# VHH binders against Daf-12-interacting protein 1 (din-1): the designs that were tried, part 24

Target 1, 171 residues: Daf-12-interacting protein 1 (din-1), of Caenorhabditis elegans (g5egk6r2213to2383)
Amino acid sequence: QRWFYKHFPMVWTGRLALKSTEAMINLHLINGSETFLNDVLGRQVTEENPRRDSVKILQRLRLDNGQVEHIYRILTNPEYACCLALSSVNNIENLKENDTNLKSHFIDYLINKKIAGISSLGEVETKFKSARVHVFAPGEIVNRYLSELATSLHDYLQNTDTRYLLIVFTN
Below, E stands for the ipSAE of ESMFold2; O stands for the ipSAE of OpenDDE; V2 stands for 0.75 times the mean of E and O plus 0.25 times the DockQ between their complexes.

## First folded at step 16 (VHH; framework vhh_7b2m_4)

Design ko2 (from x4 with Y104S L107Q; at its last look DockQ between E and O 0.77; V2 from the best seeds 0.00; counts 0 for: pae E 6.2 > 2)
Fold by ESMFold2, look of step 16:
Structure ko2 (fold): chain B 171 residues (1-171), chain A 124 residues (1-124)
Amino acid sequence: as target 1 above (171 residues)
Amino acid sequence: EVQLVESGGGLVQAGGSLRLSCAASGFTFSSYAVGWYRQAPGKQRVVVASISSGGSTYYSDSVKGRFTISRDNAKNTVYLQMNSLKPEDTAVYYCARLISEGDSEPQEDAFDYWGQGTQVTVSS
């Protein structure tokens, strides 16, 4: 919808992977450093790999312990980048399977297991800055973050029943 | 109260062996990954080995083939068998509980509780 894209333009499109499943996603920066995010995801230059094309979840972080304040510090750090991840709206060969994979293999999986996904993006000299990546499904921590820092976005996501992940890039 | 208590450190000649133990209490030991880290004088704490709740192991390159991590969930204890010790293995060894598990090297900030450490000194 026009309100969402006006306030949170797309900054990246690519694959999100877990195990043998992947889904195409669009990232929208909602808080933090656009400069840091561009350094991590790559600036479009004429080289072998002008932007990163994927993020793979490599570890699973427990959320059912007393780590709420640590997780919240990650989400609110202005030196990092916090993004909303949505299913790609561009023409994808299998749009139905993409939506199903995102919901069942990422969103529902993370919710049911009470975990966040973790990835590590390696530095590539002159192309990409390294980063750690956290992938959160909707839930208590994310709802607290959105309700306190992005209330209009939180209302929008609730009213439209939008499937999303919150993806945070740190160093 | 989460508690991790290391033991088994000491002085040993190069080429020798030591077995470290870590007794855990205050949490469901069998459901967490646990690991060993070490800190040499003037250096940062680095990962040595970890073992997942399901028994999968990770070893740093510097110890692979010489050290073996294991766990006994009935005794809430994790072990580090250190063979073929070298002077560069001299460090304080820490037992740690890990809050993440996966198919890769655990991040060094994945731990949430530490023991007090046990000194290992390897001389030639």
Scores: ipSAE 0.028, ipTM 0.469, lowest interface PAE 6.2, mean pLDDT 83
Fold by OpenDDE, look of step 16:
Structure ko2 (fold): chain B 171 residues (1-171), chain A 124 residues (1-124)
Amino acid sequence: as target 1 above (171 residues)
Amino acid sequence: EVQLVESGGGLVQAGGSLRLSCAASGFTFSSYAVGWYRQAPGKQRVVVASISSGGSTYYSDSVKGRFTISRDNAKNTVYLQMNSLKPEDTAVYYCARLISEGDSEPQEDAFDYWGQGTQVTVSS
């Protein structure tokens, strides 16, 4: 765990939402631009420039075999940030519930439905009018991505029982 | 091969109505969301309306209350009933298959196949 936190810094903590369910997550940057991510999520915690405290999944993206390549191209956009989402540990009192929610309502849900979550992110800054977020559960696409772009992490995740989502921000 | 063929476009006076049709083939139509987008001269392509495989509909703000999207799965066809047409509605209208579903605006990358388009011209 120390290795992971050393190499993949936590860059965001907030709520992930799908339908009526929410889970607290930590985002760890694993690939892409931190600057871009900060632009998308908000750089400042001010009233004028609030940092996003939540990401809501609004649409479901099909993960059929024919769509794998298309989706992969989206994930490799020049302006992107790829993050690993883990259950937030900041709320010890709600840790079990949070873990359960993350697993049942997000990870298992996405896997069982063979879908990814997707949303357009509203403007935090004028520069990015159409930032998007993709939420992936472990699977073929994620494995391919990690094996190609984050091999060490891929190995780590294969050898651990870590519950995670891959969350990709794109412009 | 996935194919989408639009029809029903034409010239109409302001306040008039048109009904666009899109015939789909080459895929299980009932399993996919479908939608309409339009592109006016010199402008970017914008989503007009979409309908999920389950029948949930989305409309852009500019067409709400005037346009109705519907589908006939038995005929593999999606329709766009356009009422109270305005000159601002002048555009090439495209039918598209969507690989995403939801109640919000479809993302641009969610359109994986589209037709050749049909011209709609609304005169003042």
Scores: ipSAE 0.341, ipTM 0.663, lowest interface PAE 1.1, mean pLDDT 89
ESMFold2 (binder alone), look of step 16: mean pLDDT 81; pTM 0.818

Design z1 (from y2 with S31Y; at its last look DockQ between E and O 0.01; V2 from the best seeds 0.00; counts 0 for: pae O 3.4 > 2, placed apart)
Fold by ESMFold2, look of step 16:
Structure z1 (fold): chain B 171 residues (1-171), chain A 124 residues (1-124)
Amino acid sequence: as target 1 above (171 residues)
Amino acid sequence: EVQLVESGGGLVQAGGSLRLSCAASGFTFSYYAVGWYRQAPGKQRVVVASISSGGSTYYSDSVKGRFTISRDNAKNTVYLQMNSLKPEDTAVYYCARLISEGDYEPLPDAFDYWGQGTQVTVSS
């Protein structure tokens, strides 16, 4: 019943991985196609309708001036699915470790290297469509996008000092 | 078993050209991205170029505009055309298979198989 969850309910939970580090995350769709996102990640957890359980970063994209228009197209395309990724929590001790991993090994890593993380999700016949995945930390382009598209969300994230990633699923 | 065999290395003067080849076997070549990385003595390996199964490419900044990666799926072969060679291009060049696509820069754990390498030496 909090403001955030009323406007952006969770649509997926799972593991984000880079090298030997994992962080549990919840995804909240903020722009784009929920139908596409469901086709890629799955709806229900059953044997006939499973949900993907993880996304692994295996490539990177350098965030320089030559990439600004390309990145903004990724963020704004209504056929894609742009999600806010937040730490997923079961209890306080899991919270501290998970939050530390998310901050240090994903958010700070991407910011300090000035890169986006890239994953490729392969098609699984009858279950999952394929997708490319772009993982962005807060930064100049992401902040511009949020301030223009979702000012209230941007203000919320800043005022609460919320750690997040933007994760975009593209075809 | 997966095998990648590089050839075409050698000694060349600065400004010259070489074409590296990599013969792949033991897997369905057309399904995988492939690429080249290089390692100079005493230095860590770095990615040079990669190419997706569909032909999309990535080049590191140090070689962009000078090197061209290509593939021939009928021959299970990936090529690296190296033009305008510089002494800093001196390294052992390795052909590698990717578990990701090849259109963005691969991270180290995206490479799952590589060859024994071919030496490229560029003299001043």
Scores: ipSAE 0.543, ipTM 0.770, lowest interface PAE 1.2, mean pLDDT 86
Fold by OpenDDE, look of step 16:
Structure z1 (fold): chain B 171 residues (1-171), chain A 124 residues (1-124)
Amino acid sequence: as target 1 above (171 residues)
Amino acid sequence: EVQLVESGGGLVQAGGSLRLSCAASGFTFSYYAVGWYRQAPGKQRVVVASISSGGSTYYSDSVKGRFTISRDNAKNTVYLQMNSLKPEDTAVYYCARLISEGDYEPLPDAFDYWGQGTQVTVSS
């Protein structure tokens, strides 16, 4: 666990929402641009630079064989930030419920439906009007991505029972 | 196309200084962490220093206090100021683009592009 937090520090905490369900998550940057991520999510909780406190899935993307390559290209876009989403530890009182929500309503849901969650992020900065969020559950695409571009993390996740989502921000 | 071009290497006496530069092109430089590696003869390539897109720096233990990594985003350039050079610093120094960012030692798989390298030789 120390290894993970040492190499992949938390860069964001907030709510992930799908339909009427919410879960608190921590984002850990694993690949891509921290600067880009901060620009998209907001750097500080100030009036001039607001920090987003939630990400809502609004659309779904079917993960069929024909989409795998396309999605992979998105994940490897030059301007992107890839994060690992974990259950938030700051919600101790509701930890069990949060974990259950994350697993049942997000991870399992996406897997069972064979979909990724997609959302267009509203403007934190004018230059990112087209910023998008892609939410992936563990699966073929995520496995391929991690095995190729985050091998150490891939190994870590394979050897642990970590519940996670892969969340990718793109412009 | 992503390109990294190192310069500034050469021969220097022990105790001397060198400043390496790496000119980057073909990508949004300010969005990426960059780092320096070195490879001595017969040894594996090792991390020397890295700097995140946000300016956080990492140094290997062997160079702490002697080397300074910096970046100029306006010039798409990363620098390595090397002071108090030692013979054991002799190596080919490589500039690399990192695909991950952190305050600690970059993972071995955290780089996607490398320069051709520049030779640094420190004589006794």
Scores: ipSAE 0.048, ipTM 0.497, lowest interface PAE 3.4, mean pLDDT 87
ESMFold2 (binder alone), look of step 16: mean pLDDT 81; pTM 0.820

Design z2 (from y2 with S53W; at its last look DockQ between E and O 0.12; V2 from the best seeds 0.00; counts 0 for: pae E 4.5 > 2, placed apart)
Fold by OpenDDE, look of step 16:
Structure z2 (fold): chain B 171 residues (1-171), chain A 124 residues (1-124)
Amino acid sequence: as target 1 above (171 residues)
Amino acid sequence: EVQLVESGGGLVQAGGSLRLSCAASGFTFSSYAVGWYRQAPGKQRVVVASISWGGSTYYSDSVKGRFTISRDNAKNTVYLQMNSLKPEDTAVYYCARLISEGDYEPLPDAFDYWGQGTQVTVSS
């Protein structure tokens, strides 16, 4: 875990939401632009750009064979931020429940349905009026992406029982 | 201001057809997915159909093969052609703008704007 936190610092903490379920997550930037991510999520520097405290899945996308290339392109867009989402450790009292929620209502849900979560982030900055969020559970697409673009992380995740989501922010 | 205005509802006999229209304004229509949902008396609002900016469509199981959603970007209008109507199709039909694209069943909160609705009544 020390290796992971050293190489992939936490860049955001907040709520992931789907339907009536929520989970607290930490985002760790693994690829892409931190500046872009901060622009999308808000910097909380000014009232004009408040930091978001939640990401809500609003749509879903089937991960059919015909969609693999499309999804892969999303993951490799020039202006993007790719993050690993982990259960938040800051909520010790609710850690077990949070872990359960993350696993059952997000990870397992997405896997079982063979879908990705999608969201449009409302206007935080005028420049990114249509920022999108894609939420992926571990699977073929994610494995392909990590194996190609984050090999060390891929290996780490393959050798640990880490529960995670891959969350990609795009313009 | 975003506006969605439905039209085309009415009373029709079972087996009949209706075509609903929704005129959109106040946003770049071609950049958004739009859809129809309906609410029957005493029931929850449910998605009927949606169409992405690229033309990808979703239909609920109850209307597959009978309803067709289409859009005319030049007219900023989305349509719902309803054929083989059944009494069970009786509801208020709402046009809605989707916040995001998708090819799965839209979530109830996937819509950010909707119209006032148009009543569709199918008599037996």
Scores: ipSAE 0.278, ipTM 0.625, lowest interface PAE 1.3, mean pLDDT 88
Fold by ESMFold2, look of step 16:
Structure z2 (fold): chain B 171 residues (1-171), chain A 124 residues (1-124)
Amino acid sequence: as target 1 above (171 residues)
Amino acid sequence: EVQLVESGGGLVQAGGSLRLSCAASGFTFSSYAVGWYRQAPGKQRVVVASISWGGSTYYSDSVKGRFTISRDNAKNTVYLQMNSLKPEDTAVYYCARLISEGDYEPLPDAFDYWGQGTQVTVSS
């Protein structure tokens, strides 16, 4: 949809991994620092300065209540970068498989376990800034965030039944 | 109700050793990551060490190689063995339950329950 891409440009394409499963995703910046995000993900300036091509979930964060303020502080910090992750269209032959993997092995898994995924991206001198990465499936805290901060986007996602994750890069 | 009770603190000479214990109750201890943080007067609480339910450990750089965290799930107890103590280790040490689990550094706000603490004082 043309409205979505006009307001939320794609800023990165890459692999999201969990256990033995991968899904190709596009990131669209919703809020926060584009400069920080570019420093973390890298710029394809030269062959010696490539972009990162993947993020692997390494830890689990419980979402079982009592931690609403902590999680919401992560989502709303303007010095970080909050992105919407959607299934990538860059590999057309695997589109159905990719959509199925994203839904079943990432979104449904995180919802059913009541967790967020955690990753860590290490600094590489002159190439990448370090970051901690939080991966959230739709749920109570994420719905609150979208309904309060990006109502039109929230309505769009619900009305189109769009599969998504929120991915937040912090430091 | 969740309870965490620390013991084993005290006064020790630089270079010495102490072993802290933490008795846990009111939750399924074996299902949670647990750890230790410390707070010196006028400073922020800082993570010292943590251990996941599967035994994976994390140590802050300031204590790595000197401190060892361990757990006994049958006794609902977590331990911190502190060797080669320095005056900079002087603080109140708190046992804590963590909301995130894994092999890498805990989140800055990972603690949801903690004890009243035990004082460790290292003399120069």
Scores: ipSAE 0.057, ipTM 0.414, lowest interface PAE 4.5, mean pLDDT 83
ESMFold2 (binder alone), look of step 16: mean pLDDT 82; pTM 0.833

Design z3 (from y2 with S53E; at its last look DockQ between E and O 0.14; V2 from the best seeds 0.00; counts 0 for: pae O 2.2 > 2, placed apart)
Fold by OpenDDE, look of step 16:
Structure z3 (fold): chain B 171 residues (1-171), chain A 124 residues (1-124)
Amino acid sequence: as target 1 above (171 residues)
Amino acid sequence: EVQLVESGGGLVQAGGSLRLSCAASGFTFSSYAVGWYRQAPGKQRVVVASISEGGSTYYSDSVKGRFTISRDNAKNTVYLQMNSLKPEDTAVYYCARLISEGDYEPLPDAFDYWGQGTQVTVSS
């Protein structure tokens, strides 16, 4: 884990929401632009651009064979930030519950439904009215993506029992 | 081959009504959400209404209360009943197969197929 944290520092912490459930997550930047990510999530530099403390999944993207290329195109958008989402808690006492919640209501849910979570993030800045977030559970698409663009991470995740989501921000 | 064919457009006076139809083929219609988009001259395409596989509907604020989207899976058809039409409703209306579902507004590009469109013109 030391290797992971060294190479992929945490760039955001907050709530991930799906329907009536929430989980605390840390985002680690894997590929893409940190500047872009900060613009989308807010920099908290000014009152006009507060740092977002939550990401809510509002829509579901179907992951069928016919959509694989389309989804892959989204993941390889020229202006993007790709992050690994890991469980996080402010209180250690809630860690187990948060982990369970992340697994059952997010990871397993997305896998079982064969969907990705998506949402528009246009409320932060006018400049990014078309900004989107895509939430992927581990699977074929994610594996393909990581194997091509983050091979070391792909190997790491294949050899560990890490619970994660892939979260991609695009414009 | 996936095909979507719109019909029912035309010229109507303000306050009038139109019913658009979209005939779908080449895929399992009942397994997909479908929706209507419109594009006015010089404007971007926007979502008008959508209906999920399970029948959940979404309407844009501009058409809420006036338009009704429905589907007939047996006929592979989606409809858009447009009442109380306004000049600002003038646009080309497109039927689309959606690749996303939800209770919120579909993304502008949340479709993989769409028809050729049908012109709706509302006169003052």
Scores: ipSAE 0.219, ipTM 0.592, lowest interface PAE 2.2, mean pLDDT 87
Fold by ESMFold2, look of step 16:
Structure z3 (fold): chain B 171 residues (1-171), chain A 124 residues (1-124)
Amino acid sequence: as target 1 above (171 residues)
Amino acid sequence: EVQLVESGGGLVQAGGSLRLSCAASGFTFSSYAVGWYRQAPGKQRVVVASISEGGSTYYSDSVKGRFTISRDNAKNTVYLQMNSLKPEDTAVYYCARLISEGDYEPLPDAFDYWGQGTQVTVSS
């Protein structure tokens, strides 16, 4: 509620896409560099300031083969950016559909397949820095991350049963 | 116009080897990840292997240790060396350009151009 938004204000809104499905999301910076994140995604400032409007999952990473352990220290690096993704509240008429898409087509899909989603954002000269993007549903790796780096947020999310994704932007 | 042309397919006995080639044109080959997928009759297309512009690779579990993907940027060509072939490897093999990297398993939407395919048949 008010506690969450006071401590983790929204820093980006846009579309998360997987196959033929999209969900509108808000990102809230949990750990790392807001400067890095803004260099990658842009800011919602003016019409003249370009901003990425979507992140499309194009690859997947298996979570059950130990591969994530090799990158965990990169995911926790404070030079990069780790965000919590929540359903966008600004789409009132389609809020139910958006919330259903986020749950069924992203969160449950990633959990059931035991995978993380991967996107690669290309550099655009003078506008956007490039980044690798990892998209995690709640689970063992996310619980470890939150318990180590954002304990109060971890408690909040458990107590409120909030639907979310953890989205990590790296170099 | 982006073009990808596969060659090197054919009939081979189980345990044998084949090398597939894919000639690329119409784009800056060295700037893109590329890969191979295959489709057996009546089955869905599955990724076999991919390689990033910088040489990082992904292999499906069914081919890991037996197949090797490589690229020659000077010749705009990607290769798939297939060793220890099994009848289960029988399929049409397609070369594809990716808009993603090549170091993790690509989803279908990562393929933006592909060739017409080359048949590989592995006999018992």
Scores: ipSAE 0.565, ipTM 0.790, lowest interface PAE 1.3, mean pLDDT 88
ESMFold2 (binder alone), look of step 16: mean pLDDT 81; pTM 0.814

Design z4 (from y2 with Y32N; at its last look DockQ between E and O 0.74; V2 from the best seeds 0.67)
Fold by ESMFold2, look of step 16:
Structure z4 (fold): chain B 171 residues (1-171), chain A 124 residues (1-124)
Amino acid sequence: as target 1 above (171 residues)
Amino acid sequence: EVQLVESGGGLVQAGGSLRLSCAASGFTFSSNAVGWYRQAPGKQRVVVASISSGGSTYYSDSVKGRFTISRDNAKNTVYLQMNSLKPEDTAVYYCARLISEGDYEPLPDAFDYWGQGTQVTVSS
């Protein structure tokens, strides 16, 4: 527990949405630019420095053999921000429902359709930079990335049987 | 008030070509992604093609290589050039505005306004 949060502190909490379903998630930066991520999502909630509160999947990208190297470059680019998304813990009743939504309506959906979710975050002048968002469920490409470039994290997730998404913010 | 008006539909023989146009008004056309979907009798609506404000495109597998979407921001118009038409392309074609970009496959929630449609009939 303390090892994970020491190395991958939470950088954002908010809603991930697809169709009529939402799940609350926490993001933990795995690789890339913390400065870019902060510019896109906002750092703290203030009346003058808000954070974004949600990301909605509005497009899909089919995951096939021709896209493996392209997607891997997205995951490893040091100018982007690759984040682990976990269910947001609030209380045990909300956690169980939220876990179910995250699993059934996001993780399983993406796996079964063999797709990545795509969102676009528009610039908000003086508050947020724009970004493209890729949402990946566990699978061949993500497992390769974690096993090769974040092996301790990969072991942690497997040993704890943790449900997750990989969410990448690109410019 | 957002308006999207399709034109250019009609009857064409298989193997032929047709060019659809969609005139947009009531919004900043150059800042929005737009696209085309179609609905055949008794079928659900399906995405055909979309184009981002910057010109990046998406095509469904059924039309890729045969159809070309393009936009003319000076005329607030989006086009669908349809070549090598097949009877299965017969449908009502709708022009639509997206709230997402149009460079990947849009989900249904990405469309917020659409036109009245134009009929395309491809005879065998």
Scores: ipSAE 0.567, ipTM 0.774, lowest interface PAE 1.2, mean pLDDT 87
Fold by OpenDDE, look of step 16:
Structure z4 (fold): chain B 171 residues (1-171), chain A 124 residues (1-124)
Amino acid sequence: as target 1 above (171 residues)
Amino acid sequence: EVQLVESGGGLVQAGGSLRLSCAASGFTFSSNAVGWYRQAPGKQRVVVASISSGGSTYYSDSVKGRFTISRDNAKNTVYLQMNSLKPEDTAVYYCARLISEGDYEPLPDAFDYWGQGTQVTVSS
């Protein structure tokens, strides 16, 4: 865990929501632009552009054979931020519940349904009309991506029992 | 106040066609994605089709090739042309505003406003 936090600092903490369930997560930037991420999530520069504290999955993308290449393009978009989402521990008392929620209602849900979660974020700045959030559970696509673009992280995750989501922000 | 008012529902025989309309007001229609979902008696809401502000469309598998969603921004109206109707299409159809833009399948809770609905009944 120490190695992970050293190499992949937390860049955001907030709520991930799907249907009636929420989980607290920390985002760790693994690839892409932190500046872009901050632009998408908001910098609280003005009252009009507050930093978002939640992402709600509102759409789903089927991970079928026809979508593999499309998904890969998403993951390798030149303007993007790729983050690893981990359970956030703000309160030890809630840790178990949060972990359970993250696993059961997000990770397992996405895996079982063979889907990615999608969210479109409203305009934060004039520069971005809309940003898209892609939420991936561990699987073949994610493993392929990590093995190619974040090999050390891939190895780490394979050797640990870490519950995670891969969250990609694109414009 | 956001308002969505559906019309065009009714009774039709299997194989027939209906065109639903939804008049929107109280928000910038051209800047918002809108869609249709339906709910049959005793069943959950099911998204039928959606159209983004940019014109990108989504259709559920059950209606692909039969239904067409379109929008007229000048009239603040979204349409659902339903062809080759089946008894399984019987439901209350709701026009709804999507919370977010997108080209993918909306979740059932991806809507923030919807109308009173219009009944579509397809007889065998």
Scores: ipSAE 0.734, ipTM 0.861, lowest interface PAE 0.5, mean pLDDT 91
ESMFold2 (binder alone), look of step 16: mean pLDDT 81; pTM 0.820

